# Ledger of designs, part 3: miniprotein binders against q96jn8r1131to1294

Target 1, 164 residues: q96jn8r1131to1294
Amino acid sequence: TLEFLENHGKNILLSNGNRTATRVASYNQGIVVINQPLVPQLLVQVRIDFLNRQWTSSLVLGVITCAPERLNFPASACALKRAAWLLRGRGVFHNGLKICEKFGPNLDTCPEGTILGLRLDSSGGLHLHVNGVDQGVAVPDVPQPCHALVDLYGQCEQVTIVNP

## First folded at step 9 (miniprotein)

Design U2
Fold by ESMFold2, look of step 10:
Structure U2 (fold): chain B 164 residues (1-164), chain A 93 residues (1-93)
Amino acid sequence: as target 1 above (164 residues)
Amino acid sequence: SDAFRLFFEARRIIEEGGDPEEALKKAKEAFELFIKEGNLEFAAFTAVVIVELLKKLGKDPEEIKKWIEIAIELAEKAGNKWLVRLARKLEKE
């Protein structure tokens, strides 16, 4: 069963059998990681449960390729400078550097109830799904093993793992 | 859920410097719903928020002590060491 790891950002409280992550303070320190590596055929999906629209930026979604169990997470995912591929807003970032200006929808405008998915294809390409619709390859060849990551940043206060 | 809706409404009031009595009302309502739903983690955390609001409002120390004990008990039932530490920290303040 898919769960968020107990190693997570300091402002996160896990509930619902570690399938719901809530940021209980501030606007950052909200990184969570899925407990199983991505493999082809595994679609990891989270639903946006609660947003606070007074913030400009929202959640970040992506993957890390380093072992997550004892990793020291920074205050925000955008500060990950190693082993990270991230989707933020409409951009795609590798190790903190923007590598694509426009991919898929703008994550900062996704409403509550949006289901966001990540999967690898057979070539190691990272796909974003939005409400069940594949947005295509965001990153063409992600090293394995890798784990899905969500940063409950700014607007995003709660997400829940859901089954496809 | 209605519990989380009330929880976040109370959080907005606190963050925006609104009426702490209104935040306390919503937090207590959220607490009761978290208990009903069996969400022990958020029942415990909401009890911590209730203690903070009671202290801010200058409420009866015995009432505050009872809510601290509630928070500790629920945190222990949830098996969450961080929540237990958080609740016990309130005993020392």
Scores: ipSAE 0.768, ipTM 0.906, lowest interface PAE 1.0, mean pLDDT 92
Fold by OpenDDE base, fold request of step 11:
Structure U2 (fold): chain B 164 residues (1-164), chain A 93 residues (1-93)
Amino acid sequence: as target 1 above (164 residues)
Amino acid sequence: SDAFRLFFEARRIIEEGGDPEEALKKAKEAFELFIKEGNLEFAAFTAVVIVELLKKLGKDPEEIKKWIEIAIELAEKAGNKWLVRLARKLEKE
């Protein structure tokens, strides 16, 4: 079963069999990683459960290729400078550098209830899914193994892993 | 989840410096719902929040003690070491 790892940001409280991550303090320190690595055709999805609209920025979604169990998480995903491919707002980032200016919907404006998914295709392309709709390849040729990462940042206060 | 809605409402009140009595009411309501839902982690954590509110309000020490015990018990049942440490810390304050 898909769960969030026990190694997570300091402000995260896991519940619901580690399938629900809640940031219970501040606006950051909310990184979580899903236990199973992404393999081709596996769709991993999280639902945005609660938002605090006090903030402008929202969750960051992506993958890491380093071992997540021993990772020392920074306060925010954008501080990851290696082994990280991230979707933030409408941008795609690799190791902190923007590699795509506009991709898919703006993650900062996704409302509660939005289901965001990640899937690798047979060619190693990382796809973003939004409410079940494939938005296309966000990152081509992602190294494997990789793990899905969610940063409950700013607005995003709770997410839950959901089945496809 | 109605429990989480109440929980976050209580947190908002606290963070914004609102009426702690109102926050306490919501927190207690959230607690009951978390218990009903079997969400031990957040039942425990909400109990911690309740303790903090009770202390802030200068409520009866016996009630505070009761809720601390509840928090610890639930945290242990949840098997969450972080929650256990957090709840135990309340005894030292």
Scores: ipSAE 0.798, ipTM 0.912, lowest interface PAE 0.6, mean pLDDT 95
Fold by ESMFold2, look of step 9:
Structure U2 (fold): chain B 164 residues (1-164), chain A 93 residues (1-93)
Amino acid sequence: as target 1 above (164 residues)
Amino acid sequence: SDAFRLFFEARRIIEEGGDPEEALKKAKEAFELFIKEGNLEFAAFTAVVIVELLKKLGKDPEEIKKWIEIAIELAEKAGNKWLVRLARKLEKE
């Protein structure tokens, strides 16, 4: 079954059989990782449950290729400088460098109830899904194994893993 | 859920410097719903928030002690080491 790993950001409290992640303090220290590597037949989906619109930026979504069980996470995903491909706002980032200015919707404006999905295709392309709609390939040629990551940053205070 | 809605409403009041009595009321309501739902992690964490609010309001030390014991018990039942440390820290303050 799909759960968030026990190794996570310091401000996260897991609940609901580790399928719900809540940031319980501050605006950062909210990185969570899915407990299974991403494989082509696997669609990982999270629902945005609670937002605080006081903040300007919202969640970050993406993948890492480092083994996540004992990784020491930085305060924010944007500080990941190795083996990370991230979707932030409308941009796509590799190891902290923007590689695409505009892909999919602006994650900073997604409302509560939005379901965001990550999937690898058979060619190693990373797809974003929004409310069941495939947004296309965000990142070609993602190395495997890779692990789905959510950073409950700023606006985003809670997400829940949901089935397709 | 309604429990989380109340929890975050209390959190907003605290963060915005609002009325701690209103935050306490919402936190206690959230606590009862988390208990009903069997959400031990958030029942324990909410009990910690309740203790912090009671201390801020200068409430009865016996009530504060009861809520500290509730927070510790629930954190242990949840099996969450971070929550246990958080709740036990309240005993030393």
Scores: ipSAE 0.775, ipTM 0.910, lowest interface PAE 1.0, mean pLDDT 92
Fold by OpenDDE base, look of step 9:
Structure U2 (fold): chain B 164 residues (1-164), chain A 93 residues (1-93)
Amino acid sequence: as target 1 above (164 residues)
Amino acid sequence: SDAFRLFFEARRIIEEGGDPEEALKKAKEAFELFIKEGNLEFAAFTAVVIVELLKKLGKDPEEIKKWIEIAIELAEKAGNKWLVRLARKLEKE
């Protein structure tokens, strides 16, 4: 079953069989990684459960290709400089560099209840899903194996893995 | 869940510098619901929050001690080492 790994950001408390991640302190140190690697046709989804509107930025969603069990997580996903493809706001980032200015909906403005999904296609393209709707290919060729990553940053205080 | 709603409401009150008595009430309500839901992790953590609020309010040391013990016990039952350390730290403060 899909769960968040025990190796996570310092301000995260896992619950619900490690399917729910809650940032219980500050605005950062909230990175979590899903245990199973993405494989083609597998849709991994998380639901935004709670938001704190005092912040401007919200969650970051993406994938990493390094071993998640050994990763020393930085305070934010934005500090990942290798093996990282991230969706932040409306931008797509690779190792800290913006590779796309405008993609999909603005993650900073997604309301509570929004379900965000990641899926690899047969060509290695990483797709973003929003409330079950395929938004297209965010990253055309992602190395495998890779793991889905969520950074509970700023507004985002809780997410839960949900089944498709 | 309603438990989480109450939990975050309590946190909002604390973060905004609101009435700690109101926060305490919300936290205690959240605690009871977490227990009913079998969410030991958040029951334990909420107990920690309750302890912090009680200390802030200058409440009875015996009540504080009780909640510390609850926090530790639940953290241990949850098998969460981080929570255990956090709860035990309350005894030293």
Scores: ipSAE 0.764, ipTM 0.903, lowest interface PAE 0.7, mean pLDDT 95
Fold by ESMFold2, fold request of step 11:
Structure U2 (fold): chain B 164 residues (1-164), chain A 93 residues (1-93)
Amino acid sequence: as target 1 above (164 residues)
Amino acid sequence: SDAFRLFFEARRIIEEGGDPEEALKKAKEAFELFIKEGNLEFAAFTAVVIVELLKKLGKDPEEIKKWIEIAIELAEKAGNKWLVRLARKLEKE
């Protein structure tokens, strides 16, 4: 069963058998990682449960290739400078550098109830799904193994892992 | 869920400097629903929030002590060491 790892940002409280992550304080320290690496044919999906529109920016979604169980997470995913590919707003970032200006929808405007998915294709391409619709290849050649990451940043206060 | 909706409504009131009595009412309602759902983690955390609101409102120290004991018991039942430490800090008024 897919769960969030117990190693997570300090403002996260896990519940629902570690399938629900809630940021219980502040606007950051909300990084969570899925407990199994992405493999071809595995679709990892999270539903946005609660947003606070007071903030301008929202969740970050992506992958890391470092083993996450003992990793010391920064306050936000955007500070990950090694082994990270992130979708933030409409941009795609690698190790803190924007590599694509516009890919998929603007994550900062996704409403509550949106289901966001990550998967690898047979060529090692990282795909974003939005409400079941494949948005195409965000990153063409992600090294494996890689681990799905969500940063409950700013607006995003809760996400839940859902079955595909 | 209705429990989380009430929890976040209480959190908004607290963050915006609203009426702490209104926040307390919503937090207590959320607590009851979290208990009913068996969500021990959020029942414990919500009990911590309730204690902080009761202290802010200057409520009866015996009521505050009872809620601290509830928070500790639920945090221990949840098996969450961070929640236990959080709840036990409340004993150090």
Scores: ipSAE 0.830, ipTM 0.926, lowest interface PAE 0.7, mean pLDDT 93
Fold by ESMFold2, fold request of step 11:
Structure U2 (fold): chain B 164 residues (1-164), chain A 93 residues (1-93)
Amino acid sequence: as target 1 above (164 residues)
Amino acid sequence: SDAFRLFFEARRIIEEGGDPEEALKKAKEAFELFIKEGNLEFAAFTAVVIVELLKKLGKDPEEIKKWIEIAIELAEKAGNKWLVRLARKLEKE
C-alpha cells in the first residue's frame, strides 16, 4: 500500500509498483515522497539499494507538512525553505536551517543494504530507525499531516520501500 | 539485481567517458534482464539509453529506428507518460 508519489524529482524513475525509486541522471533532482501521511502506528522503511561512492554526500530523509501532490520540488531537499524537517549527515534541519548538529548515525556513511525508517510517536515526535533500531526523537513537534520524504542525493541512486 | 547492476555499470562508463561499445553491451544485457523481470519502466528507459549509444557510435539507422520503436512500445505498456515523452523525442532523429 505504501508507494512513492508520482510527483517527484525530475531525475527519478519509479518502478516495482512505485515502491522503488531510482535516480537516473546527475546527482540531484531526486526527491521522492511517500503517498500516505505518517501516523503514529505507521513505520515507513526504505532500503538503500545502490550507492555511487564518488560523491561525498548521500541521501536525505525527512518529512514535509505541505500537500505533496502538486508541490514543485527543488533540485535538492536542503533547498526546501518551508514545511520541511530533514535529516542529513548527522544534522537535523528545519526549513534549510541546521537545528541539531548531531543526531543518529551519519547518513553519508550508511552502506548499501541499510534500512532506514521514519515514524511519528504519540507526541508528534519524529523518530529515525536504522536497521530496526530506534535512534530516538529527531524532531519533537512535527505538525500533522506530514509525509515522509527521501532525497536520492549524491551517493544514493536507488532506494526501495520495504515492510517492517 | 543483476539487471540494475549492469544498468549502473553502463551508466558509469557513459558518465566517465569510457568506451561506448562496452556501455552498449552492458545496456543490452540489462535490457534483456529487465524484460525477463517484467520491469517495463527500466526496459523502456534502458532502450532509450541504447538508442543514444547507437547514435553516438554511428550505428545503422535501421537498428536505431527499431530500438526507438521498442522504447516507445515499452513506455506505453508501462503507462508512464514521462517515458513516452522521452522515447518519442528520439523520433526527431
Scores: ipSAE 0.794, ipTM 0.912, lowest interface PAE 0.8, mean pLDDT 93
Fold by OpenDDE base, look of step 10:
Structure U2 (fold): chain B 164 residues (1-164), chain A 93 residues (1-93)
Amino acid sequence: as target 1 above (164 residues)
Amino acid sequence: SDAFRLFFEARRIIEEGGDPEEALKKAKEAFELFIKEGNLEFAAFTAVVIVELLKKLGKDPEEIKKWIEIAIELAEKAGNKWLVRLARKLEKE
């Protein structure tokens, strides 16, 4: 069963069998990691449940290749400087550096109800799915094992893991 | 769920500096719904929010004590260490 790990940002409260993550304070400290590592052809999806549109930025989605259980999470995923591939807005980032300017839809403008997915293909390419539609390869070769990461940042106040 | 909607509405009021009485009302409503839904984590946390609002409003110490106890009890029942620590802090404030 896919769940969020107990090791998470300090402003996160887990519920619903650890399948729902809610940022219950401030605008940051909202990083969560999914327990099962990504394996080829496994589609991991989260639904945006609630947004606070006071902010301009929203959730960050990506993967980490370090051990998530021992990770000391920074205030935001953007502060991860190693072992991190992240999707923010329309950009793709590796260890804090932008490696792609425009990829897929703008995550900052995804409305509530949007289902975002990550999937590794057989060649190690990381795919973004939006509402079930494959947006293509965001990262061509991701080291394995890796874990899906969600940063409930800014607007994004709650997400839930959903089955494909 | 409606519980979460009410919860976030209460938070919005608090964040925007709105009427804490209205926030309290919504928080209490959310609490009841979380209980009905079996969401112990958020029932506990909402109880914490209620305590904070009651303190802010200068409400009856006995009511505050009651909700602190509720928060602790539910947090323990949920088995969430973070919530337990959070709820226990309320006793010391």
Scores: ipSAE 0.756, ipTM 0.902, lowest interface PAE 0.7, mean pLDDT 95

Design U2
Fold by OpenDDE base, fold request of step 11:
Structure U2 (fold): chain B 164 residues (1-164), chain A 93 residues (1-93)
Amino acid sequence: as target 1 above (164 residues)
Amino acid sequence: SDAFRLFFEARRIIEEGGDPEEALKKAKEAFELFIKEGNLEFAAFTAVVIVELLKKLGKDPEEIKKWIEIAIELAEKAGNKWLVRLARKLEKE
């Protein structure tokens, strides 16, 4: 069963059998990691449940290749400087550096109810899914094992893991 | 979830410096719904929010005590150590 790990950002409260993550304070400290590593053909999906439009930036989605159980989470995903591939806005980032300017839809403008998915293909390519539609390879040749990461940042106040 | 909607509305009121009585009303409504939904984590956390609002409003100490006890009990039932610690801190504040 896919769940968020107990090791998470300080402002996160887990509920619903650790399938729902809610940021209950401030605008940051909202990083969560899904327990099972991504393997080829496994689609991991989260639904945006609640947004606060006061902020411009929204959730960050990606993967980490370090051990998530022992990770000391920074206040935001953008502060991860190693073992991190992240989707933010329309950009793709590796260890804090932008490696792609425009990819897929703008995560900062995804409305409530949007279902975002991550999947590795047989070649190690990381795919983004939006509402069940494969947006293509965001990151080629991602090291394995890797874990899906969600940063409930800014607008994003709650997400829930959903089954495909 | 209507419970979460009410919860976030209460938070917005608090964050924007709105009427704490209104926030309290919404928080209590959210609490009841969380209980009905079996969401012990957020029932407990909402109870914490209620305590904070009651203190801010200078409400009756007995009511405050009641909600602290509720928060602790629900946190323990939820098995969430973080919530338990959070709820117990209310007794010292």
Scores: ipSAE 0.796, ipTM 0.911, lowest interface PAE 0.6, mean pLDDT 95

Design U3
Fold by ESMFold2, look of step 12:
Structure U3 (fold): chain B 164 residues (1-164), chain A 93 residues (1-93)
Amino acid sequence: as target 1 above (164 residues)
Amino acid sequence: SDAMRLFFEARRIIEEGGDPEEALKKAKEAFELFIKEGNLEFAAFTAVVIVELLKKLGKDPEEIKKWIEIAIELAEKAGNKWLVRLARKLEKE
């Protein structure tokens, strides 16, 4: 079964059999990683459970291509300088640098209840799904193995892994 | 859930410098609901928050001791080493 790894950001409390991640303090230190690498045809989905609209920015989604079990996570995913492909707002980032200005919906405006999915296609393209709807290829050829990552940043205080 | 709503309401009060008695009331209500739901990790963490509020309010040391014991017991039952260390740290104060 899909779970969040025990190695995670310092402000995260895992619950619900490690399928729910909650940021219990501050606005950052909220990085979590899915315990299994993405493989073709695996759809990893999380539901946004709680938001605090006081903050301007919200969660970040993406993948890391290095082994996550012993990685020292930075305060925020946007500070990952290596082996990271991230979706933030409407932008796509590689190793901290924006490489696409506009892809998919604005993640900063997704309401509670939104289900966000990540999967690889057969060519290694990273797809975003929103409420079951494929938004297309965000990143055309992600190196494998890679793991799905969520940063419970700013507005986002809780997410839960859900099955497709 | 109602438990998580109450938990975050208490956290907002604490973070915004609001009335700690109001935060305590909400935290205790959240705790009861987390117990009923079987959410041991959040029951334990909420008990830690309750201890912090009781200390801030200068409440009876015996009440504080009771809640510390509750937090430790629940953290151990949840099997969460980080929560156990967090709860046991409360004994030092």
Scores: ipSAE 0.605, ipTM 0.849, lowest interface PAE 1.6, mean pLDDT 92
Fold by OpenDDE base, look of step 12:
Structure U3 (fold): chain B 164 residues (1-164), chain A 93 residues (1-93)
Amino acid sequence: as target 1 above (164 residues)
Amino acid sequence: SDAMRLFFEARRIIEEGGDPEEALKKAKEAFELFIKEGNLEFAAFTAVVIVELLKKLGKDPEEIKKWIEIAIELAEKAGNKWLVRLARKLEKE
């Protein structure tokens, strides 16, 4: 079953069989990683459960290709300088560098209840899904194995892994 | 869930510098619902929040002690090391 790993950001409380992550302090230190690596045809989805609108930025979604069990998480996903492909706002980032200016919907404006998904296609393309709708390829060739990463940053205070 | 909503409402009150008595009321209500829902992690953490509120309000040390014990017990039952460490820190404050 899909769960968040026990190795997570310092402000994260896991619950619901480690399927729900809640940032219970501050605005950062909220990185979580899903236990199973992404494989082609597997759709991994998380639902935004709660937002705190006092902040402007929201969750970051992406993948890492390093071993997540022993990763020392920085305060935010944006500080990852290796083995990271991230979706923030409308941008796509690789190791902290923006590689795409506009992709899909703005993650900073996704309301509660939004279901965000990641899926690898047979060519190694990473797809973003929003409420079940494929938004296209965010990253054309992602190294495998890779793990889905969620940074509960800013507005985003809780997410839950949901089945497709 | 209703418990979760109450929990975040309590948190908002705290974060915004609102009435800690109101936060405490909501937290206690959330706690009971978390227990009923079988959400041990949030029950434990809510107990931690309750302890912090009780301390802030200068409530009875015996009540504080009771809630600390509850927090630790639930954290251990949940098997969450992070929560256990957090709850045990309350004894030293």
Scores: ipSAE 0.800, ipTM 0.918, lowest interface PAE 0.6, mean pLDDT 95

Design U4
Fold by ESMFold2, look of step 10:
Structure U4 (fold): chain B 164 residues (1-164), chain A 93 residues (1-93)
Amino acid sequence: as target 1 above (164 residues)
Amino acid sequence: SDAFRLFFEARYIIEEGGDPEEALKKAKEAFELFIKEGNLEFAAFTAVVIVELLKKLGKDPEEIKKWIEIAIELAEKAGNKELVRLARKLEKE
């Protein structure tokens, strides 16, 4: 049973057995983390439920490789300075620094209903899935253990964990 | 759902400094729809928002207390500990 961890951004309300995260205020402080680390056979999927297109930027996806239960989350995932690999827009970021200009689709344009997935392959490569379709390796060698992270930023107001 | 869209619309009005009476109307409509859907968690949270709006508008303290009790009851029925904490915080303000 995959759930969002109780330690989360301050503007998040968890609901639906902690499988739904809603940003209930502002545009930031929306970081949530999946309660189990990624393992090679685990596909973590979230559905985008609600967007506010007033904002230009949208959610961030990624992984964090330190224990998330003890962390003080910043206002935005991009301010994570250690042990973080993030997908934002079309870019890939490591510890706040862009390491790839273009990977996969632009997350800022994904509509409501899009299902986004993260998994590790057998060599530790981080894969993005979009509506069930593997987009390839975003990060070739992510240390384990790591946890999937979603930042309900800007446009993104609600996501729900869904089964593959 | 229509309930969530009304809920977010009320939030946008509040955050943009819009008319609290308009936000209250939308929040009450969202509350009714969340009840119809059986979404006790968001019915409770919407009741919290309604209380905050009623206080901002200077409404009857007895009406405000009634909505606080509604928020607490729904949060407890939903079994959502964070919502119970949020709703009970309203009693201290």
Scores: ipSAE 0.695, ipTM 0.889, lowest interface PAE 1.4, mean pLDDT 91
Fold by OpenDDE base, look of step 10:
Structure U4 (fold): chain B 164 residues (1-164), chain A 93 residues (1-93)
Amino acid sequence: as target 1 above (164 residues)
Amino acid sequence: SDAFRLFFEARYIIEEGGDPEEALKKAKEAFELFIKEGNLEFAAFTAVVIVELLKKLGKDPEEIKKWIEIAIELAEKAGNKELVRLARKLEKE
């Protein structure tokens, strides 16, 4: 069963059998990691449940290749400087550096109810799915094992893991 | 869910240093809606927030005690150990 790990950002409250993450304070410190590592062809999806339009930025989605249970989470995913591939806005980032300017839809403008997915293909390519539609390869070669990461940042106040 | 909207609004008021009475009002409204929705986990957590607000406002100790008990009971019913721990801490403060 896919769940969020107990090791999470300080402002996160887990509920619904650890399948729902809610940022209950501030605009940051909302990083969560899914327990099972990504394996080829497994689609992992989260639904944006609630947005607060007070802020301009929204959730960050990506993967980490370090041990998630031992990770000391920074206030935001953008501060991860190792073992991190992240999707923010329309950009793709590796260890804090932008490696792609425009990829897929703008995550900052995804409305409530949007289902975002990550999937590794057989070649190690990381795919983004939006509402079930494959947006293509965001990262061509991701080291394995890796874990899906969600940063409930800014507007994004709640997400839930959903089955494909 | 209107319950979550009210909940987050209450939290925002608290964080921005707004009127705690207004936050309390919204939190109580959120609580009632969570109960109606059968969301025991967030009903419990909202009760925790209510307790914190009541303490900040210097309200009646008996009312505070009542809400602590509600928080604990709901957390236990929800089976959320983290919430139970949070609610229990309120008794010691």
Scores: ipSAE 0.729, ipTM 0.894, lowest interface PAE 0.7, mean pLDDT 95
Fold by ESMFold2, look of step 12:
Structure U4 (fold): chain B 164 residues (1-164), chain A 93 residues (1-93)
Amino acid sequence: as target 1 above (164 residues)
Amino acid sequence: SDAFRLFFEARYIIEEGGDPEEALKKAKEAFELFIKEGNLEFAAFTAVVIVELLKKLGKDPEEIKKWIEIAIELAEKAGNKELVRLARKLEKE
């Protein structure tokens, strides 16, 4: 089954059979990675369970193509300068560089209960789903293998892997 | 309020340098709700937070020892190895 990988950010507590990630301190050190690579036909979904609106920025979603099991994660996903494609706010980032100003909804305003999904299409395009609705291709050709990543940053304090 | 909202409110108080007695009150309320819900993992972690607050407040060592034992027991019952490690670390300090 889909679980968060045991290698994760320092401030994360995994629970619920490693399907729930909670940031239990601070505002960062909250990177988690799904334990299986994305392949066509696999939709990875997480529900936003708890937010703190005190912070301006919220979670980051994306993929990494380096082996995640022993990777040393930085304090935030935005500091990943290699092998990373990230969705933050409305922007799309590759290795820390914004490559698209506006794609999909603003992640910083998604409320508790929002279900966010990632999948690859057969051409290697990375799709974002929001509450079951495909937002289209965020990144056209992601190398495989890649793993879905969530950074429980700022507002975002808890997410849970849910079935499609 | 639900267990997680109380849990996070206690953490916010701690991190913002607020009143640790207020944080302790919220953490204990969260603990009771986590027990009622059968959420042994967060009951155990909340017990760890309670121990840290009791130490900060200079509370009775016997009360602190009781909460450490609660944290260990719940972490073991939940089968969460990281929580057992965290709870047993409190015992060494």
Scores: ipSAE 0.719, ipTM 0.894, lowest interface PAE 1.2, mean pLDDT 92
Fold by OpenDDE base, look of step 12:
Structure U4 (fold): chain B 164 residues (1-164), chain A 93 residues (1-93)
Amino acid sequence: as target 1 above (164 residues)
Amino acid sequence: SDAFRLFFEARYIIEEGGDPEEALKKAKEAFELFIKEGNLEFAAFTAVVIVELLKKLGKDPEEIKKWIEIAIELAEKAGNKELVRLARKLEKE
């Protein structure tokens, strides 16, 4: 069963069998990691449940290749300097460096109810899915094992893991 | 969920330094809705928020005690260990 790990950002409250993450304070400290590593052809999805539109930035989605159980989470995913591939806005980032300027839809403008998915293909390519639609390869070769990461940042106040 | 909307509104008021009485009102409303929805975890956490607000407002200790007990009970019933710990800390403050 897919769940968020107990090791999470300080402002996160897990509920619903650890399938729902809610940022209950401030605008940051909202990183969560899904327990099971991504395996090829497995689609992992989260739904944006609630947004606070007073902020400009929203959730960050990506993967980490370090051991998530022992990770000391920074205040935001963008501060991760190693073992991180992240989707932020329309950009793709590797260890804090932008490696792609425009990819898929702008995550900062995804409305409530949007379902975001990550999937590894057989070649190690990381795909983004939006509402079930494959947006293409965001990262061409991701080291394995890797874990899906969600940063409930800014606007994003709650997400839930959903089945495909 | 209207319950969550109310919950977040209450949190917003708190964080922005708004009227704690208004936050309390919204939190209590959220609590009732969470109960109706069967969301015991967030009912419990909302109870924690209510306790914090009551303390801030200098409300009656007996009312505070009541809400602490509610928070603990609901957290335990929900099986959420983190919430239980949070609720129990309220007794020591």
Scores: ipSAE 0.721, ipTM 0.890, lowest interface PAE 0.7, mean pLDDT 94

